# Miniprotein binders against q53ft3: the designs that were tried, part 89

Target 1, 195 residues: q53ft3
Amino acid sequence: MFGCLVAGRLVQTAAQQVAEDKFVFDLPDYESINHVVVFMLGTIPFPEGMGGSVYFSYPDSNGMPVWQLLGFVTNGKPSAIFKISGLKSGEGSQHPFGAMNIVRTPSVAQIGISVELLDSMAQQTPVGNAAVSSVDSFTQFTQKMLDNFYNFASSFAVSQAQMTPSPSEMFIPANVVLKWYENFQRRLAQNPLFW

## First folded at step 10 (miniprotein)

Design vd15
Fold by ESMFold2-Fast, scan of step 10:
Structure vd15 (fold): chain B 195 residues (1-195), chain A 101 residues (1-101)
Amino acid sequence: as target 1 above (195 residues)
Amino acid sequence: SPEEYLRERLIIKAKMAARWLRLALELARQGNTEEAKLAIEFAIRLLRRIEELATTPEEEEIVEQAIEAAQEALQLLEQGKPDEVEEILQEAIELLEELIQ
């Protein structure tokens, strides 16, 4: 019914059914994963009035799974992209020399899908920043772009006192704008999802 | 109480099972036999869980009848007899509606 995709890895289309309404995908080496795509295969739709709640599970400091709600998939929105890089992974040592005696927890996380009534799903709130939408992504990109421009340009700003031809105005050299654009393009090429 | 908790869980699962069976009925009517069988299989898994949640003899009897109807519908689809499936699926849905009340 469902599929799960991680950039750079083979797509998974065979979820393990762990209960009458619950399915899981294993995510080995999850600390290297930034985004997960969960989608419906199209083999069968949800019945009217039903959908899927998407959860992420990671091991806590005791190796026990901790489940967090990421979002939802429905017939009207049969695929979703989730950012998991901001969620807690296994905890490190709490003492100065803990690295010498670390008990290693398996680096395997899970995506869980719970098939539920839509009215039950409406009462649940996903963890912050998990879901990626085109509008939210564009807003974040725009805010980061403006912040980058302001910080970069301000480092090259000159006062009206330094501009002899026009004492009543402050000017920013045109080449500063070009340098900002080139710097931004370089960063984007290194990581297109940096916004 | 434990009985009230089990009843609430049973009702939720019964509503879900009924929705899967209604989808199966519509898929069968459209000739989408393999998808109809998948829908019935999801309903049967829910019905098995409902069976574990049932606490009264009346609930147990209704669930058992619904499971038998769903299984019969699945067998009829496997035999290529979709026309005979509609009445059996409607019976199963009605049993679940009775359970919900």
Scores: ipSAE 0.791, ipTM 0.921, lowest interface PAE 0.6, mean pLDDT 77

Design vd16
Fold by ESMFold2-Fast, scan of step 10:
Structure vd16 (fold): chain B 195 residues (1-195), chain A 101 residues (1-101)
Amino acid sequence: as target 1 above (195 residues)
Amino acid sequence: SPEEWLRERLIIKAKMAARWLRLALELARQGNTEEAKLAIEFAIRLLRRIEELATTPEEEEIVEQAIEAAQEALQLLEQGKPDEVEEILQEAIELLEELIQ
C-alpha cells in the first residue's frame, strides 16, 4: 500500500505489517538520513474518511523507540516529504505505536504508518518543520542534495597520473559527474517534477 | 473502566472495518477485483483485532458473523464471482453498524 524512499537508497515498497492498521519501514544507518519520502503505491486508495499518520522513530540511548509524528498521507495528498534530521532530541509526539513495544537494532530507525479515521488524525499535531510539501521547499532540498553530492563525488577526484591500475575498481571521470550535475540543475530549473 | 476503554477502541476499529468493506463493495462493482480483495483483507485483520477487544457474548457473536461474511466475500472474489459479493458485503457492513450502536 505504501512506499518509502531515501535519497541514494533502494526504494522500499514492502512495509512490515505490525498490527491490523500499522505498517513500518526499517531505516538502517538513519543518522545519515536527512529526508524521507512516504507515498501511496496506488494499488488501493484509503476508504472515504480514512488516512495515514506518518511517524518516525529512532532508538534512544537505552535502545527504547522514540516515536514522533511527522505528518499525514491521504487520498488527496498521497505523497509527503519529511525532514528527519534534528528530530532525535526530546521525547517526541503522541504515537499509537507505543503500546506495541517495537524493539529495533540500535542503528536502525523506522518509519511507521498508522491507518486512522480522518477525525482521529485531525486531533494530532505533527512535530514542527518536519513536512516539506511545497514545490519551493522541494526544489531547495533537491538543490542542496545536488550540491552535496557533487562536492562529495568531486572530493574523490584523482588525476590520471595519480591512478593505479586495478581491474576490480571502477572509475568515473570527474567531467561526467559535472555534466550530470549541470544537466540535472538545468532541468530542475525548467521543471522541478521532471524526474 | 477497562471495559469502557475496550469498547471505545472496538468502536473505532469497527468504523474502520466498515469503511474498508464499503470500499471493497465499490471496487467490486467497478470490476476492480484484486483491489476489492485487498480492502476485504484489511477489514478482516481489523475484525480479528475487534474479536480480541470484544467483552460481551453479543459483541463476540456479531464479530464472528462479520468475519465469516467477509471471508465468504473474499472467497467469492478469488473464485471470480464478484456479482455474488454485494449482498454478503452489505450483510457484513450491517453487522458492524449493529456492533457500534
Scores: ipSAE 0.757, ipTM 0.911, lowest interface PAE 0.8, mean pLDDT 79

Design vd17
Fold by ESMFold2-Fast, scan of step 10:
Structure vd17 (fold): chain B 195 residues (1-195), chain A 101 residues (1-101)
Amino acid sequence: as target 1 above (195 residues)
Amino acid sequence: SPEERRRERLIYKAKMAARWLRLALELARQGNTEEAKLAIEFAIRLLRRIEELATTPEEEEIVEQAIEAAQEALQLLEQGKPDEVEEILQEAIELLEELIQ
């Protein structure tokens, strides 16, 4: 149902379902991550009146998860980019001389998605500065469109053994589509204006 | 109160389950069988949680019947009988609406 993208990494499309309405993606080596993109795969929409609340979790100094609401994804806004750089290490130093000490954060964080009624989502307030808008909204939409295109195109993939001769039709190997999709995602993540 | 919180949680999940089943019905009508099955599976997971929250005989009976209807719909889709699914899904949705009231 959902995907998660980090610049320079393979896209994740297999969220772990941890509850009837909750899904998570692991983010290893999250200390190097500034932004994450969460999006719907387009394989199934939310039912009318439902959406997803997007959370970020990292282990605190005691190894306990700290969950923060980043924002939402809905059928009308099926992708979102979030800045997590200001959220990774928690609210502040636990050490009196934190500015003098090297604080090493745990290596694995999570993106959580909670499927909820839109009325319930309207009552929640995301952490400030997490959601990105304006030109970044176009990047979010573009990522959703790219994923929908890839899912659509790949749903028609056939092996060469299954191909029927048709002189008026052209065929493109599925791996070429996959290569283009991966390359475009990487380029978009590196520079949203490369298009 | 704890009872009010239990009832609120039950109703909330029932509203979500009903919406998943309505989506499944729409998808089945369009011939999107695999997506319809996925939507029913989401509803069943919610129904299992509602079952844990149910404490009155009325709640328990309605939830059990809704689970059975949803599972029957899933089996019919698996067997390639989408036309028979519509009535069963509508029955499950009505049961959930009764639970919500």
Scores: ipSAE 0.777, ipTM 0.920, lowest interface PAE 0.7, mean pLDDT 78

Design vd18
Fold by ESMFold2-Fast, scan of step 10:
Structure vd18 (fold): chain B 195 residues (1-195), chain A 97 residues (1-97)
Amino acid sequence: as target 1 above (195 residues)
Amino acid sequence: SDRERLIIKARMAARWLRLALELARQGNTEEAKLAIEFAIRLLRRIEELATTPEEEEIVEQAIEAAQEALQLLEQGKPDEVEEILQEAIELLEELIQ
């Protein structure tokens, strides 16, 4: 039902079901992870009035799991990006040797998804700074990259001048590039994480 | 309380069964089966939370109906599941009340 993506890693699409309504993805070597994307696969929608609460868990200094609510996914918003790098313990504050260079063994964090009624989800407060700013930045960057590519490609467009075809050359009509650009931009506007 | 947890899970199970009914009507048989499977997992948990004979009877009947609907979809008989799924949903509505 769900997928989980970390930049530079293989996408995970097989969550472990740990309860009738709870699913988990493992995140090995989580200290190297900045962002996590959680999304619905589209194999089945949530029933009307239901959605998923997205949690992040990491081991504390005693090895005990600490769960934090990151945000939500719903039929209307089937994907979300979360910045988890800022959710790790503060600089030198959570244990006596926080300011020291304490070498930790590789740890496995988890993304948890709890399928819930929307009215239950409305009563919950996500941790601050987890979800919102990175999506806007990524959307703006993607739009800029899209515009840059279109401008670059169109700078080589064949004009109304009649050109004889070269057998060793490949030509792409400018109108095809424009159609792709408009389609991609439309999809990005509908869901910034469709990529 | 266990009663409050039971009610929440019953509401969720009923919603999954309503989705299954809609999917079956549309001919989305594989998705309908998945929805019924989610409902059955919730019903099994509700069964653990049930404390009265009335609750236990309703849950067991709902599980039986959901399993029968699943088998009918496996057999390629989606037209026969509507009444059975509606029966299961109505049983859960009684449990919620």
Scores: ipSAE 0.788, ipTM 0.924, lowest interface PAE 0.6, mean pLDDT 77

Design vd19
Fold by ESMFold2-Fast, scan of step 10:
Structure vd19 (fold): chain B 195 residues (1-195), chain A 97 residues (1-97)
Amino acid sequence: as target 1 above (195 residues)
Amino acid sequence: SDRERLIIKAYMAARWLRLALELARQGNTEEAKLAIEFAIRLLRRIEELATTPEEEEIVEQAIEAAQEALQLLEQGKPDEVEEILQEAIELLEELIQ
């Protein structure tokens, strides 16, 4: 249903379902990540009145997950780019160099997607400035990412299944990837603000 | 509290089944199967939240209907799915009241 893309990394299209309404992607070496793109594959839409809340999780100093709401994806806005670089240094730091020189334990961050009713999502407030608001820069980045994703995925469909970090039984056929690419590109061309 | 969670998840399950019905009618069989699978996972959670024998019976019947619909789609019989999915949706609407 969902995909997750980080510039310079293998695209992930096989989210792990951890609850009836919750899905996660693992982000190894998350300290090197500035932006994450979360998108719907176009294989299946949300039912009417439903959408997805997108969360970012990193391990704190005790190894416990800290979840933060980044934003949303919906049928009308099926992709979003999030800036996570400012979220990795701890919550609500009051000084600019807080934890700057502390050696972190190597670990894996996660992107979480919670499928919810739109009415419930409307009552929630994402952490500030996680979503990219500039139309021009977002459009340029998105177009380049779509081109890169499609070219990469179509070239390595078999080998990429073997390289998936977390084994999963869910796989996307190449023609479904093409359908997603064409649908998203068409939407982007018709209304650059649909996300 | 548990009743309120059950009702919300029943609304969500019914929406997934309605989507599955629409997808099956369009010949989008693999997508319809995915929608039914999402509904079944919600139904399993609703089953855990059910507190009365009447709620438990309705949920069990809805799960059986959804599983039958999934099996029919797997057998390449999408035309036979409509009645079964409608039955499952009606059961959930009865559960909601």
Scores: ipSAE 0.634, ipTM 0.872, lowest interface PAE 1.3, mean pLDDT 76

Design vd2
Fold by ESMFold2-Fast, scan of step 10:
Structure vd2 (fold): chain B 195 residues (1-195), chain A 97 residues (1-97)
Amino acid sequence: as target 1 above (195 residues)
Amino acid sequence: SDRERLIFKAKMAARWLRLALELARQGNTEEAKLAIEFAIRLLRRIEELATTPEEEEIVEQAIEAAQEALQLLEQGKPDEVEEILQEAIELLEELIQ
C-alpha cells in the first residue's frame, strides 16, 4: 500500500504491519537522513473518508521511542516530502503509536503510518518544520522518485524469448519506460509545474 | 473507552468492505481481496473489544461473511460476493448504531 524513499537508498515498498491499522518502515543510520518521501503505491486506494497520518520516531536518550506527527497522505495527496533533520524531542501529547511496544535497534528511526478517518486526521497538528513545499525540494525528490521507479520497473525486464503466455499479466517494453522517464525528466527540468 | 474504540474501528472496517464491494463490481478482484483483508484485521480487533453477547455475535457473523467473500474471490467467483459483502456491511452498521 505504501512506499518510503530516502535519497541515495533503495526504495522500501514492504511496510511492517504492527497493528490492524498501523504500518512502519525502518530507517537505519537516520542521523544521515535529511528528508523522507512517503507515498501510496497505487495498488489500492484508501476507502472514501479515510487517509494516513505519517509519523517519525527515534529513540530518546533512555531508548524510548519518541513519535512526532509529520503530516498526511490521502487519495487526493498520495505523496509527501518531509524534512526530519533537526527533529529531536517528543511533543509530550498523546499520539496513536505512543501506546505501542515497538522494539527498536539503537540508531534506527521509523516512519509510521496510521490509517484513520479523515475527520480524526483534521484535528491533528503536524510539527511545524517537517512538511516541504518549496519547488526546488519537490523537484529534487520527484527526480529521485523517477529514478527509483525506472530502476524498479527495469529490474523486471525480460527478453521476448523469456516471455510465456499469461492472460492475467500485462507487459510494458523496457524502452517505453525509458522514453517516459526521459520525457518526464526533461519536462520537469524545463518547467517544474508542467503537470 | 472500549465502546468508543469499537465504534471507531467498526466505521473503518465498514468503509474497507464498501471499497471491496466496489472493487469486486469493477472486476478488480485482487484489490478487492486486499480491502477485505484490511477489514478482517479490524474485525479481529473489534472482536477483542466486544463486551456483550449481541456485539460478539454480530462481529463473528461479519468475520464469517468477510472470510467467505475472500474465499469466493480466491476461487474467481466475484459475482457471488456482492450479497455476502452487503450482509457484512449491514452487520457493522447495526453495531455502530
Scores: ipSAE 0.710, ipTM 0.897, lowest interface PAE 1.1, mean pLDDT 78

Design vd20
Fold by ESMFold2-Fast, scan of step 10:
Structure vd20 (fold): chain B 195 residues (1-195), chain A 97 residues (1-97)
Amino acid sequence: as target 1 above (195 residues)
Amino acid sequence: SDRERLIIKAWMAARWLRLALELARQGNTEEAKLAIEFAIRLLRRIEELATTPEEEEIVEQAIEAAQEALQLLEQGKPDEVEEILQEAIELLEELIQ
C-alpha cells in the first residue's frame, strides 16, 4: 500500500505489517539519510475517514525506539517529504583536545505508518522542521527524487534483463513503479500543494 | 478504555469492508481482497478486546463472513460477495451501537 524512497537508494514498496494498523520500513545506515519520501502506491486507497500518520524512530542510547510524528499521508495528499537530519540524537559536541564522548548506537532507523481516523490525526502535532514546507523547495526536491527514483528503477530493470539468472535480488516491478511515477508526476504538475 | 478501542477498530473494519465492496463492484478483485484482509486483521484484534459473549459472537460472525467473501473472490465470484460483505458490515454496525 505504501512506498518509501531515499535519494540514492532503491525504493521500498514492501512494508512490514507489525500490527493490524501499523506498517514499518527499515532504514539501514540512517546516519547518511537526509530526506525520506513516504507515499501511497495508488493500488488501494484509504477507506473513507482514514489516513496514515507517519513516524520516524531510531534506537536511543538505551536501545529503545523513540517514535517522532513527522506528518501524514491521505487520499488527498498521498505523498509527503520529510527532512530527518537534525531529528537524530546521539550527536555530541567535540572538543579540539579532549576525548570524544560519542554515543555509538545501532545504525538502523524505521519509518512507521499508523492507519488512523482523520479526526484523530487532525488533533496531532508533527515534530517541527520535519516536513518540507515551501512550494519551491517541495517542487525542486520532489522532482529530483522522482527523477532519481525512476532512473535507478529503469536502470535496474534493464540491467536485470541483460543478466543471466544468478543474483539473489529483490525485483522492482517496472509496471508498479511507472504507474506510481506517472500518477505522482501528474498530480504534482497539476497542484504542487496536493501533498 | 477497551470498549472505546473496540468501537474505533470496529468502525475502521467496517470502512475497510465498504471499500472492499466498492472495489469488487469495479472489478478490482486483488484490491478488494487486500481491503478484506485489512478488515480481518482488525477484527482479530477486536476479538482480544471483546469482554462480553455478545461482542465475541458478533466479531466471530463478522470474521467468518469476511473470510467467506475472500474465498468467493478467489473463486472468481465477485457478484456473490456483495451480500456477504454487507452482512459483515451490518454486524459491525450492531457492535458499534
Scores: ipSAE 0.397, ipTM 0.790, lowest interface PAE 2.8, mean pLDDT 75

Design vd21
Fold by ESMFold2-Fast, scan of step 10:
Structure vd21 (fold): chain B 195 residues (1-195), chain A 97 residues (1-97)
Amino acid sequence: as target 1 above (195 residues)
Amino acid sequence: SDRERLIIKAMMAARWLRLALELARQGNTEEAKLAIEFAIRLLRRIEELATTPEEEEIVEQAIEAAQEALQLLEQGKPDEVEEILQEAIELLEELIQ
């Protein structure tokens, strides 16, 4: 039902169901994660009047999970981006030596999704610094993805004079990639959800 | 309270079953089965929260109906599913009231 995406990692589409109404995604090496995207796969909608509350959890110094409400996903808003880097508090994070190069074992954090009645969700308040503007932040993320793809694809561009006949290879004119990039960027600026 | 939790879970289960009925009518059999499975997991939890013999009986009947609906969908008999899902929804509405 749900997907979870971290930039630079394979998308996760198989959440673990841990209760009748609760699902989790594991986030290994969470210290390196700044943003997480949570979205509905579109294969099955929420029933009318229901939605999902999105939580983030990391293990504290005693190994106990610390859950924080990040925000929501619904049929009307089936994807959201969250900034989690500011939520990873460590013991002594306010200490002057918090920036020291200390070797730490990677830990596993979790994204949790609780399926709830919309009325119950309306009574909850997300952590103020976790919810990222879906318009601005998704636009920035998408722009970075487009830039990365365009730069990668264009790095293979060759002039017609350098092309040799090869029936096993396909070539796409760089101008076609550029036109797609410009069109997508223009459409994204007009309506970030056109995709 | 246990009763309040039971009511909320029953409302959610009924909504999943209504979605399943609509999906089955549209021919979305696999999605209908998933919706019924979500409802059954909620019903099992409601069964644990039930404290009266009447509540326990209604929940058990609703679970039976939901499981029968799954079996009918697996056998390719979607026209029999609507009546059974409606029965399960009505049982849950009785719990909620």
Scores: ipSAE 0.772, ipTM 0.918, lowest interface PAE 0.7, mean pLDDT 77

Design vd22
Fold by ESMFold2-Fast, scan of step 10:
Structure vd22 (fold): chain B 195 residues (1-195), chain A 97 residues (1-97)
Amino acid sequence: as target 1 above (195 residues)
Amino acid sequence: SDRERLIIKAKLAARWLRLALELARQGNTEEAKLAIEFAIRLLRRIEELATTPEEEEIVEQAIEAAQEALQLLEQGKPDEVEEILQEAIELLEELIQ
């Protein structure tokens, strides 16, 4: 349902479902991350009256997770850019993930998404200055990330012709990637928020 | 309270099933199946929160209806799904009351 993007990294589209209404993305090497994009894949919308609360978790000095509310995604605003650099206060808002024993590596941060009723979300306050929301900025960022992904995939396909594949690796044909890229870019041009 | 958590999850499940019904009517079968699967995961959690035999029976019937709807969608029979999903939604409305 959701995707997570970090500049210079492959997009994540397979969140770990940790509860009936909660999803998590792992962010390894999070100290090098300044911005994270959270978005809906467009495979399914939220039902009317529902949305997603977006949380960020990092390990404190004792390795304990500290969750902070970053913002929300909804059908009306299905994507958001968050600045996570500097979010290490340790005094976050109460969060629905607090009672859960989510297994993680101490050096790995997480993005959490809690699917909730809009009325419940309205009672929550995100940390200040974390969200960077602009349709223009998001569209440009998404196009840049799509270009990076396509360039990466194309480069990998060329290099694969010169390398022996690992049995544990999964490969995607380059022509399929190109067709997906063209279809996605066409849809994005018609509606920047189609996803 | 457990009752309050059950009610909230029942409201979420009912909304997912209503979306599934709308998607099925539009011919969006794969999206309809995803919506039903989200509802089933919520129903399984509600089952754990149910305290009375009446609550347990309603939840079990709703799960069975949702599972039957998935099977019918896989068989290409979306018209038969509407009645079953509406029954499941009505069962959840009884839990909410």
Scores: ipSAE 0.641, ipTM 0.878, lowest interface PAE 1.5, mean pLDDT 78

Design vd23
Fold by ESMFold2-Fast, scan of step 10:
Structure vd23 (fold): chain B 195 residues (1-195), chain A 97 residues (1-97)
Amino acid sequence: as target 1 above (195 residues)
Amino acid sequence: SDRERLIIKAKFAARWLRLALELARQGNTEEAKLAIEFAIRLLRRIEELATTPEEEEIVEQAIEAAQEALQLLEQGKPDEVEEILQEAIELLEELIQ
């Protein structure tokens, strides 16, 4: 139902269901993450009157999870970009007067999604600056994601002459990737929020 | 209370089953299955909250109907899928009363 994307990492589309209405994505090595995109896969919508509250959890100094509300995804707004860099537990090394007695746990954070009534969600307040609110910021982030994907895919392109028969492998023509990239850029220029 | 929690979860399960019915009518079979699976997970929690024999029987019948709907979707029997999903929804409405 949900996906979770971090720039430079493989997209996650298989959330762990931890309760009848709660889903979790693990974010290993979360200290390196600045932004997380949470989105609906488009396969199944929420039932009428329901939506998803998006939470971020990181281990505190004792290794216990601390949950913070980032925002929401709904049928009307099926994707959202969240800035989590300001929400991470610090090591103190970045600040002269930070924590000197550092307790470090294995760095796995979580994105949690709670399926709730829209009325219930409306009564909750997300942490201040988690949601990316400007169209400019969204466009820049999206363009970087497109560039990263295209460059990554292109780095593995081989010519017909270099291909060896392999019945277990699938190949996509490089020009198909290029056409997708060009089409997406065109769509993005016309309407940055088309997806 | 357990009764209040049961009613809330039953309403959520019914909403998932109504979505499943609509998805099945549209030919979105895999999505309909997923919606039914969400409903079944809620029904399992309702089963834990049920305190009377009447509640327990209705929940068990609703779970069985939802599971049968999954099998019928795989068999490509749309009329029977619609019928059994409607039965499951009606069982949940009876449970709420």
Scores: ipSAE 0.307, ipTM 0.727, lowest interface PAE 3.1, mean pLDDT 75

Design vd24
Fold by ESMFold2-Fast, scan of step 10:
Structure vd24 (fold): chain B 195 residues (1-195), chain A 97 residues (1-97)
Amino acid sequence: as target 1 above (195 residues)
Amino acid sequence: SDRERLIIKAKIAARWLRLALELARQGNTEEAKLAIEFAIRLLRRIEELATTPEEEEIVEQAIEAAQEALQLLEQGKPDEVEEILQEAIELLEELIQ
């Protein structure tokens, strides 16, 4: 029913159902995550008068989940982007001076989706500035992701003179990547919702 | 209260069944099955919240109807599916009253 996307990671489309109305995506290595996109797959819509409340959870110092409401998804607004970098628990905390180095199991955060009546959702207040759902914000996020991808891909570009035959290795001309990037930026500038 | 939780979940279950009915009418059989399965999961939770014999009886009948609707969809009997889903919805509306 739902999908979850983090820049630089494989999209998740198989949420774990943890209750009759609750779904969870695991976010391993969450300290590296700045933004999360939650969206409906389109396989089944919400029933009329219903939507999904989107929560973010990370383990506190005692390993207990700390849930925070990020925002909502509905049939009319089936995707939303959320900034979670400001919600992480341990980043910038004071270093325990003199502590022994202990290898910690990487912490796993979660995105939770609660399927609720729209009336119930209207009574809830998301944490301040967590939702980044304006068209301008989506456009900026998309542009940053495109820039990141293009910069990463182009860092591997080599001139034709530097190419060596490699069986089973596929090469894409840099010019093709550039044309795609320019066409996408042009379309995005004309209509941010074209994608 | 348990009654308030039951009513809210019953309203949600009814909405899933109404969606299933519309999907079945459109010939979207697999999506209709998913909607019914969501309703059944809610009905199981409602069953745990039911405290009166009347509530328990209505919930059990609604679960039975929803399960029958799934079986009928698997058997390719969409006309009967519509009738039994409507029965399940009416049972939930009775439960809410």
Scores: ipSAE 0.562, ipTM 0.845, lowest interface PAE 1.7, mean pLDDT 77

Design vd25
Fold by ESMFold2-Fast, scan of step 10:
Structure vd25 (fold): chain B 195 residues (1-195), chain A 97 residues (1-97)
Amino acid sequence: as target 1 above (195 residues)
Amino acid sequence: SDRERLIIKAKYAARWLRLALELARQGNTEEAKLAIEFAIRLLRRIEELATTPEEEEIVEQAIEAAQEALQLLEQGKPDEVEEILQEAIELLEELIQ
């Protein structure tokens, strides 16, 4: 139902269901993460009057998760970008995951999604300045992902003289990657949902 | 209380079943199945919270109806699904009262 994405990392689309209404994504090496995107896959909408409350947790000095409300996703706003850098232990609203027996390692943060009534969600206060709200949040995120992929691929570019021969390896010219990037960026600008 | 938690989850289950009904009516069979599966997970939790014989009976009947709806969708019988989902929703409304 949900996806979770960190710039520069592979997208996660298989949340762990820890309760009838609760889903969790693991975020390893959370110290290097500035932003997280949470989105609905589009396979199924929320029922009328329901939505998802998005929480973030990281291990405190005792290895215990500290849950903080980041914001919400709904049928009307099915994706959201959250800034998680600079969040503090013990700050924020009451959380529904505090009593959950969720297995995790001390170096792994988590995104939690609680599916509940919109009326219930309206009574909760997200941690200040965690949500990145803009008219074109998904397009901005997609552009950042494209930039990240292009930079990653380009970091492996070598001249033919520097290549180590390998019969099992496939090579893609750097110009092909650049052409794909420029084409995708142009098409995204014309229609953000062209794909 | 257990009763209050049961009512909240029953309302959630009813909403998932109503979504399943609309999806089935539109021919969105795979999405309807997913909605029913979410409702069944909620019903199993409600089953744990039920304490009276009346509550237990209604929850059991609702689970059976939801499971029957899944079987009918697998068999390509969406019209029959509507009737059984409406029954499940009515059972949950009775439970909420």
Scores: ipSAE 0.420, ipTM 0.799, lowest interface PAE 2.5, mean pLDDT 77

